# Designs tried in a protein design chat: VH-VL binders against AP-3 complex subunit mu (apm3). Part 37

Target 1, 249 residues: AP-3 complex subunit mu (apm3), of Schizosaccharomyces pombe (o94669r175to423)
Amino acid sequence: TNEFFIHVLERVSAVYQPNGKLAFGTVKSDMECKCQISGMPLLLLSLRPGTKLGNVRFHQSVNLKRWKQHPDQIEFIPPDGKFTLASFQTDFATQKSLPVVVEAKNKLDGRFEVRIRNTGKKSVENLKILITIPQALKSVTVTEGNYIFRASKYTHMEEGILEWSVKKLAWTSPALVLTGFLAPLKKDANSTEESSSYSKLEHLDLQYKLQGSTLHNFKVESLKMLNHPDKKSYKGVKHTIIAQNVSFR
Below, E stands for the ipSAE of ESMFold2; O stands for the ipSAE of ESMFold2 at other seeds; V2 stands for 0.75 times the mean of E and O plus 0.25 times the DockQ between their complexes.

## First folded at step 18 (VH-VL; framework fv_disitamab)

Design w6 (from v3 with heavy chain T105P; at its last look DockQ between E and O 0.83; V2 from the best seeds 0.00; counts 0 for: pae E 6.7 > 2)
Fold by ESMFold2, look of step 18:
Structure w6 (fold): chain C 249 residues (1-249), chain A 123 residues (1-123), chain B 105 residues (1-105)
Amino acid sequence: as target 1 above (249 residues)
Amino acid sequence: EVQLVQSGAEVKKPGATVKISCKVSGYTFTDYYIHWVQQAPGKGLEWMGRVDPEDGETYYNQKFKDKATITADKSTDTAYMELSSLRSEDTAVYFCATSLGYFYPSHEYFDYWGQGTLVTVSS
Amino acid sequence: DIQMTQSPSSVSASVGDRVTITCKASQGISKYVAWYQQKPGKAPKLLIYKASSLESGVPSRFSGSGSGTDFTLTISSLQPEDFATYYCQQYSSYTFGGGTKVEIK
């Protein structure tokens, strides 16, 4: 009844080099709130001292003067219901690492393998692995989940996309494996005769979500109602990581 | 920096066996395929085969499938090539080299090379 | 299997010359070509990968081009240290060209 909910959505975009070495990345975070406090409360949200909100943009109700003087305090009058209190962006290189590790190898005679595992302590949900395929597939097998291949005709690109979907990747699971076999290349552009050569796959992307935070040194410490200092309110805070543009190339 | 250090030169008689080592340092051994390349005196480069140190999978040039045995020992970060039934035409410098088999970067070219091991087969 | 036919087998050139080396694959290999430089008594050194990408530390006078079956290595202005043997390699199944020896004229 007298509650204020904060859902921090952390949208990660990153580019990785081999074995999970980060080349660059950003985290775009939104503090999505739901106000269930009656009346016209003047709220003060206090963050852990030292919290940095890079390139922050606030809801129109935020007292920017207080923020500039006290950059761990956000004073505002919330609208009823759902709104975005703040949006900010940080360099992912200074944040906590993502827990999904991918090992994707070109093997032999058009065979390739993609192995995924979860090194964190929370289950990963709605995992999608997108593999750029520059030629035809012969076959695919997976240890778990489903796959769909969209040929280049249907991708509006020169290359097809193999999508591997896994509903849940538990942190205690062994690595999940996709094995595929490519069809051979053609001998030349004018031939229907097959080459003994195969494409080498060189792109994949991940999408997934999990509960937890990438943000270094971020915490909501308190929520106080300044215009009714004797009233108590409950704050609920949760974080969701949305890996949406995580590329390996 | 990744470094590949090969065992020293060998002089062998026809019919003998030689085992050449290639010690890898400066990176994770199982991330690389290890290749072997022959260069006969005054001749070009010829690929002989490779091993995946992770699972021991090998792939050979057909010319060398009955001559060479390629292995990897991930406990010592060392790849080996054994040449059997040596003949005078096996006299050559043998190089080990690495390639990275991952999609990203998909650099399956040979980016690091050992110094070479001369094997001389003489009567 | 895939043959790599490298031309010319040798070239005699002077410092400052533009040198072009070609490599033709017997089958389509996309852009999976590397170029190596080898000096006498030394291991080969990678110059170019993916047909046209320069390896770290390689001078910009080296360039590569091609796709499919026809590939070219170009040295825009030959330097004294460039006298060596050059090899193309297809790395779909790892065959080398026969080599091109670049010699002082």
Scores: ipSAE 0.061, ipTM 0.610, lowest interface PAE 6.7, mean pLDDT 86
Fold by ESMFold2 at other seeds, look of step 18:
Structure w6 (fold): chain C 249 residues (1-249), chain A 123 residues (1-123), chain B 105 residues (1-105)
Amino acid sequence: as target 1 above (249 residues)
Amino acid sequence: EVQLVQSGAEVKKPGATVKISCKVSGYTFTDYYIHWVQQAPGKGLEWMGRVDPEDGETYYNQKFKDKATITADKSTDTAYMELSSLRSEDTAVYFCATSLGYFYPSHEYFDYWGQGTLVTVSS
Amino acid sequence: DIQMTQSPSSVSASVGDRVTITCKASQGISKYVAWYQQKPGKAPKLLIYKASSLESGVPSRFSGSGSGTDFTLTISSLQPEDFATYYCQQYSSYTFGGGTKVEIK
């Protein structure tokens, strides 16, 4: 069982403007490891050249002198079992585009439509679309998944969050669609009478999980055992992107 | 640079039909609703209707429902408005204009306008 | 249908004057009002959206206010290029006000 496992978790926060233009974003990442190598191995983990580890915090076993001299190499003596080798941040502005494309429109007479597509090469999991609704919601129809409306009891206009949950969005599938209908506005602030006017929706947020991809082309190139240079160890590397704070505003 | 270029002025007899074009450049044609607005000589602006170029869905002012037919051709980035059964009171400048219907920005105000097309209906 | 009552229909003013134009909706429309400027022989130009937000490139002497049914466009210090006709528009169902012609005295 001479194996070492690395799970790279990338947590993305981003704000998109119209037409998909990125206003700002950041990726906060952890290298979560599990060591199943016997003895006291001195390991050298080599990353793809050009990998940027901003604001990095290492496990205390990491040789900081080596890392400062060779920023894409991490030398350490791992503890047995699970531990976090590094926590770091990279600029999202230099990353590839996120794979979930959103088209969200205000339509006729309080109708609105949210269309979601996956432009990547892998399925998106646990997709959650959060839509701020500033007025009472009449009805919702989805082509797939489930929805729930979480009304805010503290707002003047009975606003709330419409939550659309999709377990899996395949990369080859047609767009998924949510269609909703808003209630009319009041004639004025003190009236209970309805107008023929409707609120316009102004933003939404996404959450999802994407396995097997990395935003900054992160790659573990090699893992070497320095105190036994002729001995091989198996490395398993898994990448997960967690989109938790992606908004369109 | 976003540009809306309309077809030239038209002179028509009562009862005729006219088709005005509005060619759009400098943006993704299907991102915007295309609206048509009438301005009679010396008068104000009056909204006539709109089309979503992505799927062809239209929405008309009831006043113009039986007068105007609005279409879009996304292969040529051109919207059209056809006016039928023309009368002298249809003499006006007709503008095309765009609005953005997305949540972000969810603003259906008219941010770009064509130069206008004068249609004159004379006996 | 939502009517937009715009006043005054015209105003005669001098360069440097403050000009105020009002628009009243027949029904509540929240803040979904735009203001346009139209010069003779030209297409309208967007000035203000969401009742009070300035469109990019519009001079700061233009401002808008209001919510619900009552809306105002203000030109704080009239310039020679501001002589034009101004329209309000509610954009829930796209009704324009009747227009206000701003003329030099």
Scores: ipSAE 0.079, ipTM 0.620, lowest interface PAE 6.6, mean pLDDT 84
ESMFold2 (binder alone), look of step 18: mean pLDDT 91; pTM 0.937

## First folded at step 19 (VH-VL; framework fv_rovalpituzumab)

Design x1 (from g29 with heavy chain G101V E102T Y103F F104I; at its last look DockQ between E and O 0.01; V2 from the best seeds 0.00; counts 0 for: pae O 22.0 > 2, placed apart)
Fold by ESMFold2 at other seeds, look of step 19:
Structure x1 (fold): chain C 249 residues (1-249), chain A 126 residues (1-126), chain B 107 residues (1-107)
Amino acid sequence: as target 1 above (249 residues)
Amino acid sequence: QVQLVQSGAEVKKPGASVKVSCKASGYTFTSYAMNWVRQAPGQGLEWMGWINTNTGNPTYADDFKGRVTMTTDTSTSTAYMELRSLRSDDTAVYYCARDLVTFIYGSGSYQEFDYWGQGTLVTVSS
Amino acid sequence: EIVMTQSPATLSVSPGERATLSCKASQSVSSDVVWYQQKPGQAPRLLIYDASTRATGIPARFSGSGSGTEFTLTISSLQSEDFAVYYCQQYNNWPYTFGQGTKLEIK
């Protein structure tokens, strides 16, 4: 086979304010490649014109002079097999949203809801929602997926992390809902008296994978073999967004 | 399969030089940067620098600039580190380490050393 | 330069118990932290990179966490082979620096 594969991975960490506004965000991106071209090809990878790669680190075979003159072009001689061509930071645009939107609501009687929906154009995979539970958890129901509660063994409050896992969230689906009830507090571990108050959910985190999409205007336009310009090779390009730690306050 | 085999222990006098070799096998030598790290007796690890094994271009830590030379021989898959003007406080075990990810532009390398040589003890004494 | 400070200097723990090792950076290093294990007379061994990702072949009982300036290495259900010196290292800003090490020893 005479092929070259590129997998662009965008690893996102973000913190959102309660109103849905981005407080902090970073995207660390890797161009993971697999070279199945024989010989010593001199390759020229062209990105969408005007592409800016922040804090970029290249494979040692990259011609830095070419890149400095034309920042959307990467000239290199690939090693055989798998390698990382580039690692870089892409700006997190405040007008662009991650496809999974989360809403959490607290009720006066200890009920809470976490709703998730997919606003993108492709299904989200391996969605995991970690919900910090501030006191004893009475019950949970979910419209889809599985859950497990991991209680903290270091406190009397029976607080912990409620983990909700959904294998796939289709972009056409209605919102998925987790509903939970907090148990009333006791005055202490040995009391039968109950408190009338409930703590709010203050923090949740998301993890997920999104195939075939990119957060920003990053695109591989072409791949040319400079030292054999008439020789053809197959170019395969795959994009994955990995939301590693997306937090909501 | 990946191996980094270093040259044997050396005893040197102050003011002398030492050249430590690191022979790589089991992988494409020019696809990974080579780092040098030392450890004085009873102390922690100290990064000395790295070399791009494809271009031969080194980067040295400030404490070693002017005294260290890092080179490679790609035909034998071997990296070298030479430390000159030895002092008694240069007594240490010197390691070569393969960087898990190799890059030659930007803010330096990623410091994820997945394979290390066995270490070379260099003793500097009267 | 960024100073990496590990605590405690020595941690005495019994086999089968949990150990938690701390590493603090003098300024934010994002998630750019590596953990190494070193046994006497041996070269260091890569355990964790990017603060929380286990290297190939590292048992699940090793876990890393943290971001910014505070990082931890946790070893659940300690095995006899886990007693060693552990180093953290940052690679956020040059020069890339190591912590001074934490010795994990049998109580």
Scores: ipSAE 0.000, ipTM 0.346, lowest interface PAE 22.0, mean pLDDT 81
Fold by ESMFold2, look of step 19:
Structure x1 (fold): chain C 249 residues (1-249), chain A 126 residues (1-126), chain B 107 residues (1-107)
Amino acid sequence: as target 1 above (249 residues)
Amino acid sequence: QVQLVQSGAEVKKPGASVKVSCKASGYTFTSYAMNWVRQAPGQGLEWMGWINTNTGNPTYADDFKGRVTMTTDTSTSTAYMELRSLRSDDTAVYYCARDLVTFIYGSGSYQEFDYWGQGTLVTVSS
Amino acid sequence: EIVMTQSPATLSVSPGERATLSCKASQSVSSDVVWYQQKPGQAPRLLIYDASTRATGIPARFSGSGSGTEFTLTISSLQSEDFAVYYCQQYNNWPYTFGQGTKLEIK
């Protein structure tokens, strides 16, 4: 039971332009901890030298004076069990890219294609691609995974959200493809006449989880117990990226 | 009606540059990729590249990388192709062609050219 | 790169008859094939895309078929205006490539 566990979660919000460039992005990060150290330990968590935590909010037990003098060191007395040690914001640098790359096209005849691939070195989990569909959906095929269309009940255009789910996208996988066809718009709600007009697909949203990676080269270097310097404690550190608000416009 | 009108014929010396224009009308210019294709006299078609007319981002065929530049001016609905370091084997008719595919994300093109410019003859001779 | 090979190089046919033009890909291109018509001194005209879908304004006598590596353009009941050069093109994988053309000429 003499163990301190740290789970670093990086939650990404980003908007990409059609050219593939990042329009804006933020990363909200949490250090979620579980303390299984007996007694009343005074802990010093050391990060990689030079690490800066932007706009940080600490657990009430953190010695803020020490942190201001040494921003890569966090001194605290943990509560028993689970708690959040720090919440902070980091910049989403354009030179670091998310591993899931999306290419999407639509044609004037109502055909559209969404292609995804993993350019990273680790598998992506629980991938969901949410496609805003502006009119009736004629057909869909996917090379892998499942899909469901959730139509809006209050529109005559049968708009809705097409959800494409892939449980795991390995970095060795070929690109996965969703192909869909929009039905032509009816000129009138009661007409049998079909228009050749198609609204353009304009919005994609991604959700996924990436284990064992970080958007910053963020590292926990050590954990020391200051009030018992000869005691050892074990630390476990886990990193997860949660892409939850990644949009393509 | 959709129309693509290209600039007039050009005669150039080896080593010079040429810039061909393609003015679009009758549709939303930024909704369709613009491709450039050439045809040497008596020969088949050779794709040179395409440009995303909304973003200005080009993609070039390998044989032309390093000496071609494709640009757009969305205020005039005009695409441009500049070919530098001309050689005699660059003598060809140069076409702009509208891709049928519209965009939401990425640099993709299906190269299904539904409307073509009238062509611009570029002759390279010493 | 994927090589598109057209045959025959020249096809001589009389007006009112059927012409069948062939296009073969060096590897599977699924149904990602386009057919163009080009008359002397003119830009190419889109006839067929996605192997079999007729482009807007193309007469019903033009039809396309095939998938994988072998593709066919059929012109039924040839009109005098149909004598031209025909090109196929694949867009399955980069670089996207044209066939060398089939000249359809009057017998």
Scores: ipSAE 0.006, ipTM 0.427, lowest interface PAE 10.1, mean pLDDT 82
ESMFold2 (binder alone), look of step 19: mean pLDDT 88; pTM 0.878

Design x2 (from g29 with heavy chain G101V E102T F104I; at its last look DockQ between E and O 0.46; V2 from the best seeds 0.00; counts 0 for: pae E 10.8 > 2)
Fold by ESMFold2, look of step 19:
Structure x2 (fold): chain C 249 residues (1-249), chain A 126 residues (1-126), chain B 107 residues (1-107)
Amino acid sequence: as target 1 above (249 residues)
Amino acid sequence: QVQLVQSGAEVKKPGASVKVSCKASGYTFTSYAMNWVRQAPGQGLEWMGWINTNTGNPTYADDFKGRVTMTTDTSTSTAYMELRSLRSDDTAVYYCARDLVTYIYGSGSYQEFDYWGQGTLVTVSS
Amino acid sequence: EIVMTQSPATLSVSPGERATLSCKASQSVSSDVVWYQQKPGQAPRLLIYDASTRATGIPARFSGSGSGTEFTLTISSLQSEDFAVYYCQQYNNWPYTFGQGTKLEIK
């Protein structure tokens, strides 16, 4: 009954190079709350000392004067129910790895493979892999999940986007594999160079959800009720990473 | 006709460097990865690494990290392999080999070498 | 790293007979195995990829089989040009490794 919940969502957009290095990335974060504390509580939320919230926007109830003097402390009077306490940007660590690793390969006969695996310690949810297909598909198989192919309306080469959806990728799972065959390009029917008949796969985009993990060591240290020193309240904190647009090029 | 023509044999002293070239013709150079494989006299094959000829990004076998550099020049359709800090056990024939894989993220590759260069003998002796 | 062990080291066989060459991986490599042929003084030649698929221009007398850890190359009705050294290679996991070779000799 006397509870306060904080859900820290970290929304990631990133581009990785073929060598596995991060080319760029952004993390936009929201501190979403649900207040079920009676009365008009004056709350003090303390973050790990030294925490900086980049480009922060606070709920209107936040005492900005206190925050300016103590940037790791947020004093506020919450509304009842759900609200967003803060929206901010956190630094993306260049060595921090996202857990979904991909491999993509092409062959001379038009065969291609995309492999995905989870290198983390938590299950990945609602995984969607978008594969840019540069020419007509002959066939596709997957070891798990479902796929759809959306052909482009803008070209004569029958190119499009192959969308592969997987509901859950456990950290103990073997790599999941999509195998496909491209139809040859029809430019010159008397050509003897088979490799010239196939464009390569260059781009994959991923979307997914990861519960119980954070990209940084962002931490809620405490929540205290300043105007009712004898009252106790229950704090619940959870973290979710949402990979919105993670590209491999 | 697909051809891979390598530079000529070289004799080097320990501690020197060698740079072997591999000129491709008869196909689109950037459509295929280029691998380097060596073979010591009377020994088996040893894979050294590969380079994505479209992006210029190399991947090296662990035993050669730190002393090998693989590059390409797409304007001349030529791949290069440079091996530094040569030792007597680096005496070998060095081959370039065309791979069917043109896009790799991570370590994945098919290792299907359909055309090979003629080989370049590098002899390391003092 | 994954060790590829070929057996036998040398196989003596007469023309027209069948040769069976073995390749064993130290851990599962699925079907990610390639076979090469090498004659003296020549670069290797691609024979089989994906464990069992013949490369372009390879005669039907060459066949590959296996998955997981054990693989075979079979040459039915040996021709005089088939006497060479044969290598297997795995590409399942980094680093990619060759077997030590099997020399196929004329008896």
Scores: ipSAE 0.000, ipTM 0.432, lowest interface PAE 10.8, mean pLDDT 82
Fold by ESMFold2 at other seeds, look of step 19:
Structure x2 (fold): chain C 249 residues (1-249), chain A 126 residues (1-126), chain B 107 residues (1-107)
Amino acid sequence: as target 1 above (249 residues)
Amino acid sequence: QVQLVQSGAEVKKPGASVKVSCKASGYTFTSYAMNWVRQAPGQGLEWMGWINTNTGNPTYADDFKGRVTMTTDTSTSTAYMELRSLRSDDTAVYYCARDLVTYIYGSGSYQEFDYWGQGTLVTVSS
Amino acid sequence: EIVMTQSPATLSVSPGERATLSCKASQSVSSDVVWYQQKPGQAPRLLIYDASTRATGIPARFSGSGSGTEFTLTISSLQSEDFAVYYCQQYNNWPYTFGQGTKLEIK
């Protein structure tokens, strides 16, 4: 097995406005590698010509002199097994949009509804929806997955975070729906549902994983073994997007 | 006692503009979005857009985006819809409608109109 | 744009009988459908939202069903006040669109 694997992980934090428009976001990227090449290979990783990595931190084995002269080339002697070759940062705002669309509906009688839809071309994995609940939660139903309510440590059991977990959201799936009911506050002296007995939901967060998608234009063009130039050691590059904190404000 | 009272019928020439008012009573005006829907004679309903009555931010249907302006006056609990560059096919009854749901995260209004104005007939004639 | 097609255009039914009104979307709209009733000279009235949930004050004889592309409004025992025009509307995707209406007439 004389093989070398590269896994590019893009960890995303983003904030969306209520109309679904992206307000801002950040991407932290890591090149995670696994070396199964015997001996002491001297490798040259070539990126798309003209590529520049922002705020980059390299593995200690990288030839920094070569990189400074040719910023799209990374020369290194890998350790055996798993290691991080590089960590860098890019702006999210100039990249592809995230595929998970959220809609929330609040009603004056304490009902609320959260809908999640995948508008992309790849399945979303390990989806977690965190809903800030401003008062006591009466009941919840979900069309798929599981939920847990985590009460706030700073109050009695009236406030907290409702966690909704879904293992996979296929791009062909119908929208997933969570429906909940808030318990009234202690000032519901009238039958009119315009009373301030129910606070509105104001904040949702998402976490999930996308395989085979990328948010930036980074591309590995080649990997060569300089001390054995005819050996075929490259197996491929995988891209994974990890949405860590995608907020709806 | 929720009520939406619209301004009276209007007759306009092609190329003119019209501004329809919708005065709300019996509820907190800024707590509900206001939608505008029209109905041409003998035809069905056509959604024109909505306005966030708390912020004053409108959203217009694409067919109207260059010709319509939606505004509010929170001190009088009144919504307004102005349609410019009128054509004969703009002849319709124009309704304001209160959105049952409040402001939402993500995209779009949920089109649950629990109260409607009485309608305002706008006639565009040669 | 998502086209909502209602059928039949006109439905003639006797009082006390069951009426079934259909609404078909050109693409999936999940359960994002509302139904309105409009009597002559009046503004529309909200009947059903989220495809199947009756609005406050709507009699139990009205029921909605369906998801995806096919939706049905059923009136189980027609009363004289139920003869009107019925519209469906989708709110799944921009722009929001109404069906052309089904006129329910006394047979």
Scores: ipSAE 0.000, ipTM 0.420, lowest interface PAE 10.5, mean pLDDT 81
ESMFold2 (binder alone), look of step 19: mean pLDDT 90; pTM 0.892

